VHH binders against FYVE and coiled-coil domain-containing protein 1 (FYCO1). Designs and how they scored, part 11

Target 1, 130 residues: FYVE and coiled-coil domain-containing protein 1 (FYCO1), of Homo sapiens (Human) (q9bqs8r1337to1466)
Amino acid sequence: EICLLKSGELMIKVPLTVDEIASFGEGSRELFVRSSTYSLIPITVAEAGLTISWVFSSDPKSISFSVVFQEAEDTPLDQCKVLIPTTRCNSHKENIQGQLKVRTPGIYMLIFDNTFSRFVSKKVFYHLTV
Short names: E, the ipSAE of ESMFold2; O, the ipSAE of OpenDDE; V2, 0.75 times the mean of E and O plus 0.25 times the DockQ between their complexes.

## First folded at step 5 (VHH)

Design a36 (framework vhh_brivekimig_d4; at its last look DockQ between E and O 0.63; V2 from the best seeds 0.00; counts 0 for: pae E 6.2 > 2, unsure alone 61.0 < 65)
Fold by ESMFold2, look of step 6:
Structure a36 (fold): chain B 130 residues (1-130), chain A 123 residues (1-123)
Amino acid sequence: as target 1 above (130 residues)
Amino acid sequence: EVQLVESGGGVVQPGGSLRLSCAASGFTFDDYAMSWVRQAPGKGPEWVSSISWNSGSILYADSVKGRFTISRDNSKNTLYLQMNSLRPEDTALYYCAKDLEYYDSSGYEFDYSSQGTLVTVSS
């Protein structure tokens, strides 16, 4: 397993629990991702069976997105399982939405990857539900 | 509201030097790349140089490489362009811009909300 997190500098980590997502609120939250960096939303899930859903957009230009699974906090990043491979999304032109069903307890990391951009920082507007 | 104020232009002889400044406000300066763009009379805009938020990546147009040096001071929210060995062809109105990446195209998208700073290179 190859973890793409090694390709750039981490900017922001926003850890969330299922309870915090259940109380997310009505609007979008903002996540800033400087050029040449990536940011993470690790979601800790204690039990299988729920569905994690997301919708996001970005400004002013595109962001890359992936989802990886980390079985425990001390699991090396290069041993994370890739659930959604890195995809450069036209998130500045449309909302990007998706979901995953939790089949294994652990940490589900949403990765907003701006490492391909040397000069343009992005704001990601996201909304999560469970 | 983003505000960019250019200064340091003037009239110099060929071979001379000038240092341009761009004072930034209304945004977190050290979160963004910055660029210099110039526009000669009667011409379209031309990208000159870009610098990343931490100065870790710098690019120049071929026409200025080796003569111009872009820099920034994030503690003062200021972008600079040191221009050496100036030529008459460098005569233009110079603007700074946030996040401009299209450096190999004459069709840059650029906000001209500021007045720029005029550089004239003439004997």
Scores: ipSAE 0.042, ipTM 0.483, lowest interface PAE 6.2, mean pLDDT 84
Fold by OpenDDE, look of step 6:
Structure a36 (fold): chain B 130 residues (1-130), chain A 123 residues (1-123)
Amino acid sequence: as target 1 above (130 residues)
Amino acid sequence: EVQLVESGGGVVQPGGSLRLSCAASGFTFDDYAMSWVRQAPGKGPEWVSSISWNSGSILYADSVKGRFTISRDNSKNTLYLQMNSLRPEDTALYYCAKDLEYYDSSGYEFDYSSQGTLVTVSS
């Protein structure tokens, strides 16, 4: 059993498709994450072999980041397969970059976790490519 | 523009009570934790209390724990501090702040432009 998020509240879910990501401009998008909450960017991928790439920063201070694979929309988050474990990122000091290759069609969930911060909300500036 | 306006200060005798208010504007109030900080004459700022955006988390400095109560009304964009059993050492200018970590009294959105509200506890 995977216990991804032991505590905290979901703030917002921003679903994206591959086509939407492909239509991203050069600019970053903003995701607000309240203190003690986490936000999700579920990316629905129908085709294997694609590469999802991300770059993000945060302000103020750090944000925790993880990536999980959700087989179905009704699969609870704690039952999703962890692809990138939750990691505290100093994304306020430097841009964090990463990528994953899609092996199986499904929902790839980018998780921005601010549950560790009880009193400081964060803005996450992210850019995605496929 | 972010605005924080403190009120409710005054002169009270030791053992007395006061209720401070902080009216917030210029930002989405319920997205942010709020805090009270105070500065006594000749001293640096001291963190007093913090409350999360949904009031789910509350912390107090040891010096005020059991005597002060922080609360908020998000519908009114207002932060409160009920101060009971006041002591002379509670004498200070009281400020409210946005997104302040309790381990860093400097805060991220400490409004130095605000005048604060003066609390004087004296016999």
Scores: ipSAE 0.775, ipTM 0.872, lowest interface PAE 0.5, mean pLDDT 92
Fold by ESMFold2-Fast, scan of step 5:
Structure a36 (fold): chain B 130 residues (1-130), chain A 123 residues (1-123)
Amino acid sequence: as target 1 above (130 residues)
Amino acid sequence: EVQLVESGGGVVQPGGSLRLSCAASGFTFDDYAMSWVRQAPGKGPEWVSSISWNSGSILYADSVKGRFTISRDNSKNTLYLQMNSLRPEDTALYYCAKDLEYYDSSGYEFDYSSQGTLVTVSS
């Protein structure tokens, strides 16, 4: 029994499509994550073969990041396939960059995890490309 | 514009009680953890207590454990500090702060524009 976000509460969910990401201009989007919560960006991908790329930073301190694959919208978070395990990032000191090649159509969730932090909220500044 | 207004301070005898309030405006109060910090005359700031956005996590400095109680009312955008069994050493100007981590290596980052509320415990 694996629970990815056992002690946390979902604060916000920002669903995106490939077309929406492809239309992103210059500059960063903002995502707010309260203490003891997590936020997620589910990216719905209809076709295999593209690469999802991300760049993010956080203020004032670090944020944990993970990527999971959700086979269907009704698949619980603890049943999702872990593609990138939860890792604490020095996102307050540098831009964190990564990419993932889409092999299977479905929902790719980027998770910004602040459940480790009891008293400090984070703003996440992110940019996505496909 | 973040505005924090502390109140409830006064002069009390040792063993007395006071309840401090912090009225918050200019931001979404229930998105942030809140803290109380105090500064005695001629001394640096000392962290007193912190409460998470939903009151699920609360922490106190060892010097005030068992005597002080932090609480918040998100519907009123107000933070409270109930102070019991007051001691002369509790004499200080008390400030509330947003998003304060007392183990932060960058030090205390709180709004210096707030006026604070003065607590004097007469010896």
Scores: ipSAE 0.189, ipTM 0.594, lowest interface PAE 4.0, mean pLDDT 85
ESMFold2 (binder alone), look of step 6: mean pLDDT 76; pTM 0.761

Design a37 (framework vhh_brivekimig_d4; at its last look DockQ between E and O 0.57; V2 from the best seeds 0.00; counts 0 for: pae E 7.5 > 2, unsure alone 64.9 < 65)
Fold by ESMFold2, look of step 6:
Structure a37 (fold): chain B 130 residues (1-130), chain A 122 residues (1-122)
Amino acid sequence: as target 1 above (130 residues)
Amino acid sequence: EVQLVESGGGVVQPGGSLRLSCAASGFTFDDYAMSWVRQAPGKGPEWVSSISWSGGSTLYADSVKGRFTISRDNSKNTLYLQMNSLRPEDTALYYCAKDYEWESPDYGMDVSSQGTLVTVSS
């Protein structure tokens, strides 16, 4: 009858550097997140003092969002520092904006989490600045 | 162009069985949840069942739970509905839908299909 879904399956990893964000261009980029999966944007930052800003929306329904800090690429995820805890956002109704000041060099992972949704895939439209 | 083509309907006696199929094309089938929706004569659409993109999770309307089984074969881009212990109230046009939002019936139904008719009568 029913099979258990695995929570936390990664679908897409879109790594970006500060230089790539500085040259992000106008408009939004698109990220597809299948139901029961998550996708993430790791942002590698070499120098403290930056502010990372984001704006995103989703279609057709909400997406959950979190930000975690990973000191090095080989740091296990369970040892990463949670900077913004997972929050389901009304991103299908409005743009979600936020920012974060970089105090420590490392990898800042923006996580677009659709693991709560068993049946509805999401498309995330995002714009980043530094 | 997204296409959904249902088949397998027909006339059966109460207590009988039918297996419906929905052939999908024009999109990446295994990226999307799929649903069966039925419409009885003179009534609005009624959600029947949904299945996750991988087939790992299913939901059923209370009226069909225990009698109907939704499944999918992602290698064949095909959705199925096994219908057992059929009753006269199951008489309806059955159609499949991509990413159907049964809690919000005006949302997520973006592909028309012609459906397959199921008639349960003696």
Scores: ipSAE 0.013, ipTM 0.437, lowest interface PAE 7.5, mean pLDDT 83
Fold by ESMFold2-Fast, scan of step 5:
Structure a37 (fold): chain B 130 residues (1-130), chain A 122 residues (1-122)
Amino acid sequence: as target 1 above (130 residues)
Amino acid sequence: EVQLVESGGGVVQPGGSLRLSCAASGFTFDDYAMSWVRQAPGKGPEWVSSISWSGGSTLYADSVKGRFTISRDNSKNTLYLQMNSLRPEDTALYYCAKDYEWESPDYGMDVSSQGTLVTVSS
């Protein structure tokens, strides 16, 4: 079970398709994550075989990051598959990079988790590639 | 453009009470945690209290626990500090701050703000 379902509140959800990501220009997008909340980017993938890549940083402090797989929009969050478990990142000191190969069509959720922080909001600067 | 305006300070006798206010503008107030920070003459900033964006969590410096209460009214974009049982050592300029980092005392403080002066004396 995902800990954010018990201890945090969703602030922002930014749904994206593969075509929308492929149409993004260079540069970073901004995502605001207030204290005690989390934000997520669900990426809907219709075909297997592509690689989702990300790079992000945060200001002024660290943020936790995870990736979960949701088989369909009606799949309950507690039944999502954890692909990358929640990890505190030094994203305020360095760019955090990662990637995963899509083996199964579905929804890949990138989760920026600030539920551990009671008093400090974060601005996340992210770039996605497919 | 972030603007924070502190008010409510004054001269009070030891054991007295004051209520400070901070009027916020230029940002979405209810998205940010807020803090009170004080600076006594000739000293560096000292963190006093913090409140989460919703008001659901509060934290206090050991020197003020049980005497001060932090609160906020998100509908009015206003932060408050109720100060009871005031002591001479509470004498300071009081500042409000957005996303304050007590491990980095100047982060989150608006250095252009005048603060509000609290004097505990006669």
Scores: ipSAE 0.191, ipTM 0.606, lowest interface PAE 3.5, mean pLDDT 87
Fold by OpenDDE, look of step 6:
Structure a37 (fold): chain B 130 residues (1-130), chain A 122 residues (1-122)
Amino acid sequence: as target 1 above (130 residues)
Amino acid sequence: EVQLVESGGGVVQPGGSLRLSCAASGFTFDDYAMSWVRQAPGKGPEWVSSISWSGGSTLYADSVKGRFTISRDNSKNTLYLQMNSLRPEDTALYYCAKDYEWESPDYGMDVSSQGTLVTVSS
């Protein structure tokens, strides 16, 4: 039983390619997530076998994080396959890191969910590697 | 630099009305929820009301529910507080706050403000 983001509003979608991620360098990027909203980082992966790794922090306070697999761009978010269920992360206290191995080509969406926060917007600082 | 400038305070009789305004600058106004907080003489700060970034969600302290209305105009970067049926106990300095949640006092007020004084007295 996983309730995704039907009650929340999409803040921003930041699509990335594998090549773009490979060119990230060492710096973190910033993703803003309004209160009561969620933001997406869809990563289009053309080949299987690579590993997507992430490190992120948030400010202020926590952010919820999940990863879903989207077969096609028109596949609704609630119909996507959940790879990592939504988890509240104390990413303001410590960096959160994780990774997944790409088994099937498609769109791997990192979801930063702030829908639980009614009145506080969050900044997410993230770094990705492939 | 974030700036919040309150206005609209004054002296009114019990049962009267006032409309407070808060002019915001130095940040993307519609990215943040906004709140009103007040501090009465000799008392600690008290959360009054909050409104989401879109205005679609509002919340009120029990002490002002039904009497106060929080609103915002994102095109004008302005936060409002319509105060009706004012009572002497509403007398306080009223402050505008960005991204303030009463349930999370550690957030505090991001930017200090002078506030606007509301005095309700017969």
Scores: ipSAE 0.343, ipTM 0.698, lowest interface PAE 1.3, mean pLDDT 90
ESMFold2 (binder alone), look of step 6: mean pLDDT 78; pTM 0.790

Design a38 (framework vhh_brivekimig_d4)
Fold by ESMFold2-Fast, scan of step 5:
Structure a38 (fold): chain B 130 residues (1-130), chain A 122 residues (1-122)
Amino acid sequence: as target 1 above (130 residues)
Amino acid sequence: EVQLVESGGGVVQPGGSLRLSCAASGFTFDDYAMSWVRQAPGKGPEWVSSISWSGGSTLYADSVKGRFTISRDNSKNTLYLQMNSLRPEDTALYYCAKDYEWDSSGYEFDYSSQGTLVTVSS
C-alpha cells in the first residue's frame, strides 16, 4: 500500500499541532493536489486520549485517503503503521467524515492521494477537529 | 479569466506536418494537465492527446499514436502538438483543454476557445 505511494510525488506537506487545529475555527481549509501526486497533513499529538476528526470533499473528482502513524519525524513513510488503508472516496459527491482516537502520542499523517489520476488535479476542502 | 489561445493550423497536403501551439493565461499552467481535442465537420469531439502537469506522462489516441507528439513548456505557459504524416482524416478544428480525465468515461472538459483549423487536402 505504502509501496504504491512511493511511485507518486509528494506535492505539499502541511504540519499541524493540536493547538493549531484547535484554533482553526469554522471554515474549511484548501489543499491542492496535482495529478500523480499526494499531499500529507502530519498532526503532532503530545498526549493520548484525544480524538482527531476530519471532514473533507474534493473537486472535480474523487481522491484517495489514508491515515498512517509515524513514531518519529525521521521515520520513513514506508515504515509507518497503517491505521486506515488507502481508500478511494466519493469525496466529489459527498462530505467524507471520519475520526480516530489517539492511543499513542506521535505523528498522525492524513494522506490525500491523487497518484491514481494521471491528468486531473483536485482541490481538497478539509476541516479538522481535536 | 482563464484564456486558451490556439494557433498554428493551416492547409497541408497528405504526408505534411504542422505544429500547433496553445498559449495559456489566467491560471497556474504547471498545476494542470493539458489535452488536445479535435472536432471534424459534422462530428462530435474526439480526444487526441494528454500531457501531465510536469510533462512526465503522455497519452495518445490510437488514431494518432506514432504520428503526433504532445509537449509543454511550463516556463512559457504553452502547450504544443507536433503533427507528422498528416492524413485527410486529421482535418478538424483543434482545441486545447485543461483538466481532462482521459482514463474516466464521461468526464467533460472546457474548450470554449476559438480553436485552430487544420485542413489536410489532396
Scores: ipSAE 0.015, ipTM 0.411, lowest interface PAE 6.2, mean pLDDT 83

Design a39 (framework vhh_brivekimig_d4)
Fold by ESMFold2-Fast, scan of step 5:
Formats: structure tokens, C-alpha cells, sequence
Structure a39 (fold): chain B 130 residues (1-130), chain A 122 residues (1-122)
């Protein structure tokens, strides 16, 4: 079982809690994703029933996005459940919006994937709500 | 502020060699792919070569394959272009560039430099 992320290198990991997201305020945060790398936002959720929502854009070109569920911190990446498969987004032309309802406590990883790009770095502008 | 300073240009005879250098500052050099772009007199900009952030991947324009070698030294924040078997058509101002997001438009590259002049003539 091979995870597509294994073909790239992890650049940045930005762990967040539900309380931290609830305190996000307005405006976008920036995440740099170097060429041939991917970056992760693991969101630790203790209780089912809330909805995680996201909005993002990228500059200067598209970024690929996916969401996986990690049951525990020690669960290998290739054993995570794919909730949203890796999709190339027109995030450089429009805001990409999505949401998911938390059904199971655990770690929800938002993945910004630039492994397909050998020479172009991306800056991701994102906003999260719960 | 991104600063890119090219050097190493000069006048050489056909078949000669030159090594260009680009000293980078004002950004984390190791996080970006780097490229060489040239502009011949009276022509538009032409991409020459690119190298990934780690140096593990390189790409060359067909016009320079087998003659030019791009390399980088991340410990010195320096990009290089080794030019062998130079031809009169290689005569141009050579610029280094970061990321190459907007290839084909000189005003869109993330560089603001004077370039280094390479003249190949007898």
C-alpha cells in the first residue's frame, strides 16, 4: 500500500486544535509549500459532531489538496483513511471551499501537495472555521 | 528584498568556456528552485536552465543541452552555469531567476538585476 505523499518531502507541519481554529479570527494565514514538497495541517479533534470548514487560494499556480484521517498520532501515514482524495485545484484562479463533519475523534490532516511541481513554489492563503 | 548578483561574463572565442555565478541574498536560497535566463541583442528572453532547491533535478533548453551545466552551492547561496563549446548564438545578457513562475516575460521573473554579458566572437 503506497501513499502518494511518500513520493514527496514534508516541508511544514502546522498542528492545530479545535480551540485554536475557533480563535482564528478573520483573514487568511499563509503557508509556504516549496517545489517537490507537501505541507500538513493536522487538526486534533476530541469530540464528534463539529464541522471543519476551509477556504484557500494559492499563488502563483495551482496546488493539490487532500484530507486524510489519522486515528492516532502513531498511525503510519499510509494507513490513514482517505476522506478527500488528492485533487489538483484551480486555487490560483478562485477560492477553494470545503467542509467535513467530524464523525470520529482523531486527527484530521489537511494536505497541501506541491510534489507534482519541480520548480515552482506556492504560497497558500487559508482560513479555517469550526 | 530579493537580491541576485550575476558575474563571470566576458568575451570568448567560439569553442571557448565561461562559468557564470549568481550570488543570492534576501531570501532562503535553499527553499527555491533557481534558473538562468538569457536575452540576446534584439530578441526576447529565453529560458536556459533550471535546478531544483536541492540540486537533485536539472532541466535544460534544447539549444544548450550537453554544453551547459547548472549547479548550486546552498552553503554559499550561489548558483552557477558552466558554459562549454560556446557558439556565437550564445551571445546574450545572462540573468539568474528564482522560481520561474512566469516564464517568457522578463518583467514577471522574481529578479531585478543587471545580468552579466557573454559575447562569443573571434
Amino acid sequence: as target 1 above (130 residues)
Amino acid sequence: EVQLVESGGGVVQPGGSLRLSCAASGFTFDDYAMSWVRQAPGKGPEWVSSISWSGGSTLYADSVKGRFTISRDNSKNTLYLQMNSLRPEDTALYYCAKDLEYYGSGSEFDYSSQGTLVTVSS
Scores: ipSAE 0.014, ipTM 0.429, lowest interface PAE 6.3, mean pLDDT 84

Design a40 (framework vhh_7mjh_2)
Fold by ESMFold2-Fast, scan of step 5:
Structure a40 (fold): chain B 130 residues (1-130), chain A 122 residues (1-122)
Amino acid sequence: as target 1 above (130 residues)
Amino acid sequence: EVQLVESGGGLVQPGGSLRLSCAASGFTFDDYAMSWVRQAPGKGLEWIGRIYTSGSTSYNPSLKSLVTISRDNSKNTLYLQMNSLRAEDTATYYCARDLEYYDSSGYEFDYWGQGTTVTVSS
């Protein structure tokens, strides 16, 4: 599999560890994704066997979502393995839920892609569990 | 590779007319609605109008009397006809592939051209 290159500008990167996610309370966190940009949540996982789960919504409109695997921090984006291909989500109308079982230690990047939208910035409300 | 290439911009006198073209490639043009958007120097983006796959059009009410959008699916080309141009119409004009998505936040477009500049000056 190949890692698809992004055609937009990176706005924000929010690196998280499994321990940080495990300590999250109830409620959602916020991630801003400006028009013509994308934002990343790289999750560093040291051991295989856990399941990363997410729930998100966006305001005021849809967001595109994908998940890629990065073997090491210095692995180029075009060499990452695509685990969940980019999909436009009705995240402004419903909660988008998903999960992924970690089979290989490394970095799992959740990508919130707003590069398709040059008019509308989005706020993503997300909750993660491991 | 999806490409949209605008042309036809330039200098025009107040009261004049101009027709812009947008050449589309890399996708099935007749499956998508298309929009025109402009940006005046130092200003935000302003949506001009869209044309649906059926050929029906929808315009920004502030601009409806001044512009006409059309398309030629056999040539994969989108057009914007502008009449009675004023200095306030000076802007970079973009064509965009329109997802036909509109709510309180505005419009959604997934691909844009590089733009063509129109200057209205005496």
Scores: ipSAE 0.000, ipTM 0.110, lowest interface PAE 17.7, mean pLDDT 82

Design a41 (framework vhh_8h5u_2)
Fold by ESMFold2-Fast, scan of step 5:
Structure a41 (fold): chain B 130 residues (1-130), chain A 122 residues (1-122)
Amino acid sequence: as target 1 above (130 residues)
Amino acid sequence: EVQVVESGGGLVQPGGSLRLSCAASGFTFSDDSYAMGWYRQAPGNQHERVAIITSGGSTNYPDSVKGRFTISRDNAKNTGYLQMNSLKSEDTAVYYCAKDLEYYSPSEYDYWGQGTQVTVSS
């Protein structure tokens, strides 16, 4: 249940609201994840009942992905609830799709983890819907 | 599911020798479709490839280690090796084993282990 602190360096954080995601057009956005780092997208959700959906791919190789729940902005990473445990994805060969129904208001953090890779930086192409 | 575990690092004096091992799980090094390499990351975050063995068994080394390092594999043990001789202080680094680096092609096997520390100090 408790999210363990990431051992790698945080490279970039892209905070989004439900309204911002709902206003997105077609296409994907880019997120750079340097070797030995991780990047994250905290999605602030004010109301329960919606579904967060994602599709992503990566170049040139795989990325690890996880989803954690942060009750409040000041909640430490090691106190977050793990919703989807860290999983190595074949995101360089296929689009990785997933979804999660929001049961509790709070912050849903999508984590793109490249800490396992010492020499290969990745660009993540992602699209989100709510 | 797929992983590699490096071992054999240590502390040696200049001119010493070490033999590093790379144990594979979830795949085999004898698969002719895959290359295997040794990489190092020195203090200060500068990384480099120090040895590669191709799917066909050919080896390649940069000038910095050529003649001192030898890469090999034991298919029966599913283990890769790096024999390091005449070690210098400049060889101090964490050494990593990886697969599928010959052609820079995307691969689900782009997985790195925790590495093994080599320190060359007087």
Scores: ipSAE 0.000, ipTM 0.215, lowest interface PAE 11.8, mean pLDDT 78

Design a42 (framework vhh_5j56_2)
Fold by ESMFold2-Fast, scan of step 5:
Structure a42 (fold): chain B 130 residues (1-130), chain A 125 residues (1-125)
Amino acid sequence: as target 1 above (130 residues)
Amino acid sequence: QVQLVESGGGLVQPGGSLRLSCVASGFTFDYSDSYAIGWFRQAPGKEREGLSSISWSGGSGTSYSDSVKGRFTISRDNAKNTVYLQMNSLKPEDTAVYYCAKDLEYYSPSEYDYWGQGTQVTVSS
């Protein structure tokens, strides 16, 4: 599968390591995703076998979510492997939960996609565990 | 209770100007970029058309459809909870009911929520 990350404008990139996620406390972090843009959380994983888990919600309306895999930092975005296709989530009505098992070392990008929204910016509240 | 009330419509000659107002009540314009307000219109027998939008911050957060770009200007007064649409160089094809809407996702009527009741604009000689 080829990653199609060319729609809209990338506004925010929040790189995280496994150690940083392991030190997440209780509670959620915030990410602002402007209308017609998307934001990325690239998670660098050195060893296979762990599980990345997420929970998120958004305000005031829905956000689209996807997960792509980038083998190395120099891998072009259009060559990333799609692990979870872009899906519109009712994240404004319920907490969206998911997880994936890391099978290959590399960069796992969690994508919050608001490019479908012409007028409405969203605040995403997210919590990650490994 | 969230309400949007449009006003300022009327009959005008081709080439004339009108300024529409949209007054919000039940909420305030105090959220940073989280909310946008836009203008739509619908002519008889046509689908609704998105015209313009403005983010909470104003200025750089404006957009226009090609049919009105250069002729219409959107602005806001956050202290008065009001959004304006200044319409210049009006044409007969601008005849429609004009609506304002909050928290729009798209220009498509099937995909957005709004709370405005509309104001009639007629451009005729």
Scores: ipSAE 0.015, ipTM 0.258, lowest interface PAE 6.8, mean pLDDT 79

Design a43 (framework vhh_8k46_1)
Fold by ESMFold2-Fast, scan of step 5:
Structure a43 (fold): chain B 130 residues (1-130), chain A 121 residues (1-121)
Amino acid sequence: as target 1 above (130 residues)
Amino acid sequence: AVQLQASGGGFVQPGGSLRLSCAASGFTFDDYAMGWFRQAPGKEREFVSAISWSGGSTYYADSVKGRFTISRDNSKNTVYLQMNSLRAEDTATYYCAKDYEWYSPSEYDYWGQGTQVTVSS
């Protein structure tokens, strides 16, 4: 499956390594996603076997979330493989959590998609573990 | 604290023009989409126009397409509504707003200062 973001533009890209996530500590980090944009958290994983886990919420309204796999840093977004399809989350009312076991080394990209929203910018509060 | 101050309304004859302004303060203006809504006496509040954070996308109600133009100046924290070919049915109090996902009158919990537009002979 191919990830196709047909509308909107990239606002922020926050690349992270496994070592950086291991140093995450307690608490949430913030990511701003403007109306009509999306933001990415590419996680570079050198070895198979670990599990990437996430929990997030958003303010003031919902955000869409997906996970795609990028084989190399030069792979275009539209050629990434969809691991978790885009889904609108009630992230403004509850914490959304999930996990993915790494089967193949590469880049696992968490996508916070606000392209459906014409007028409402969101702040995403997220925490990651590996 | 968020402040939105609409101005530029007035009395005009059919076929005339007015330019409304909305001065924003208390937030990072260029991070938010902005919109214009109107309410005539005894009627529900109606969507008029909206503009994305960058100005790259604009939206209009069918009743105003081709006559009204929305624009913004992020350096001045101001959104504008140029109203041409005004009609009696455009008579309303006009409000500027932020913090909405898409047009829904029931989803707004913050409205800026209104400005009255009256179109009559």
Scores: ipSAE 0.011, ipTM 0.315, lowest interface PAE 8.8, mean pLDDT 83

Design a44 (framework vhh_8k46_1)
Fold by ESMFold2-Fast, scan of step 5:
Structure a44 (fold): chain B 130 residues (1-130), chain A 121 residues (1-121)
Amino acid sequence: as target 1 above (130 residues)
Amino acid sequence: AVQLQASGGGFVQPGGSLRLSCAASGFTFSDYAMGWFRQAPGKEREFVSAISWSGGSTYYADSVKGRFTISRDNSKNTVYLQMNSLRAEDTATYYCAKDLEYWSPSEYDYWGQGTQVTVSS
């Protein structure tokens, strides 16, 4: 799965802190993911015990989603611990919800993966909570 | 509204050349991959060629490799298909398309009547 991401192009990285997520409000943010690319939201967490929650949808079709743990900024993707394996979501038909409890300080990366799609770019609407 | 207008078809003899154009409007052209499909009388729609949003990657059906060239001009919102060494078997209505999930055609991805290419002696 991670090896597949290496063959795709990284489109955008949106780093967030816990404080930024706490200030998210009730609205959704937008993330554009071109065909044959993937995008990352690295969340830096300094303290264990928090729960990261997400809700997302996509237009016009599905997006694949995964979560990995990166111990340090220079840790390669293939050395990251897979917390949620890559799954194709019906995110164009329903809101996809999930959460994970932070047990170890580090970087939690939410991955929106459109590498399977040759011709359809997606807009991802996401909301995060801590 | 989304509009895709294919043009440039016509009658040509075997071995001849034609250049098809597809003028796009109603969406941000540079954000989407574009493709060409064709349908011969009595046959299913067939993939011909595709080009990525930037023009950096191109794809061709085996039947047209080496003879056809796809290109795009994002400043003109236009995708092109240069067809060389045309054969009778290339006779079809040619359609341009967007919103292709994979390399398979969908009728929801076609706009308008297309442009007719006839290769005959």
Scores: ipSAE 0.015, ipTM 0.313, lowest interface PAE 6.0, mean pLDDT 83

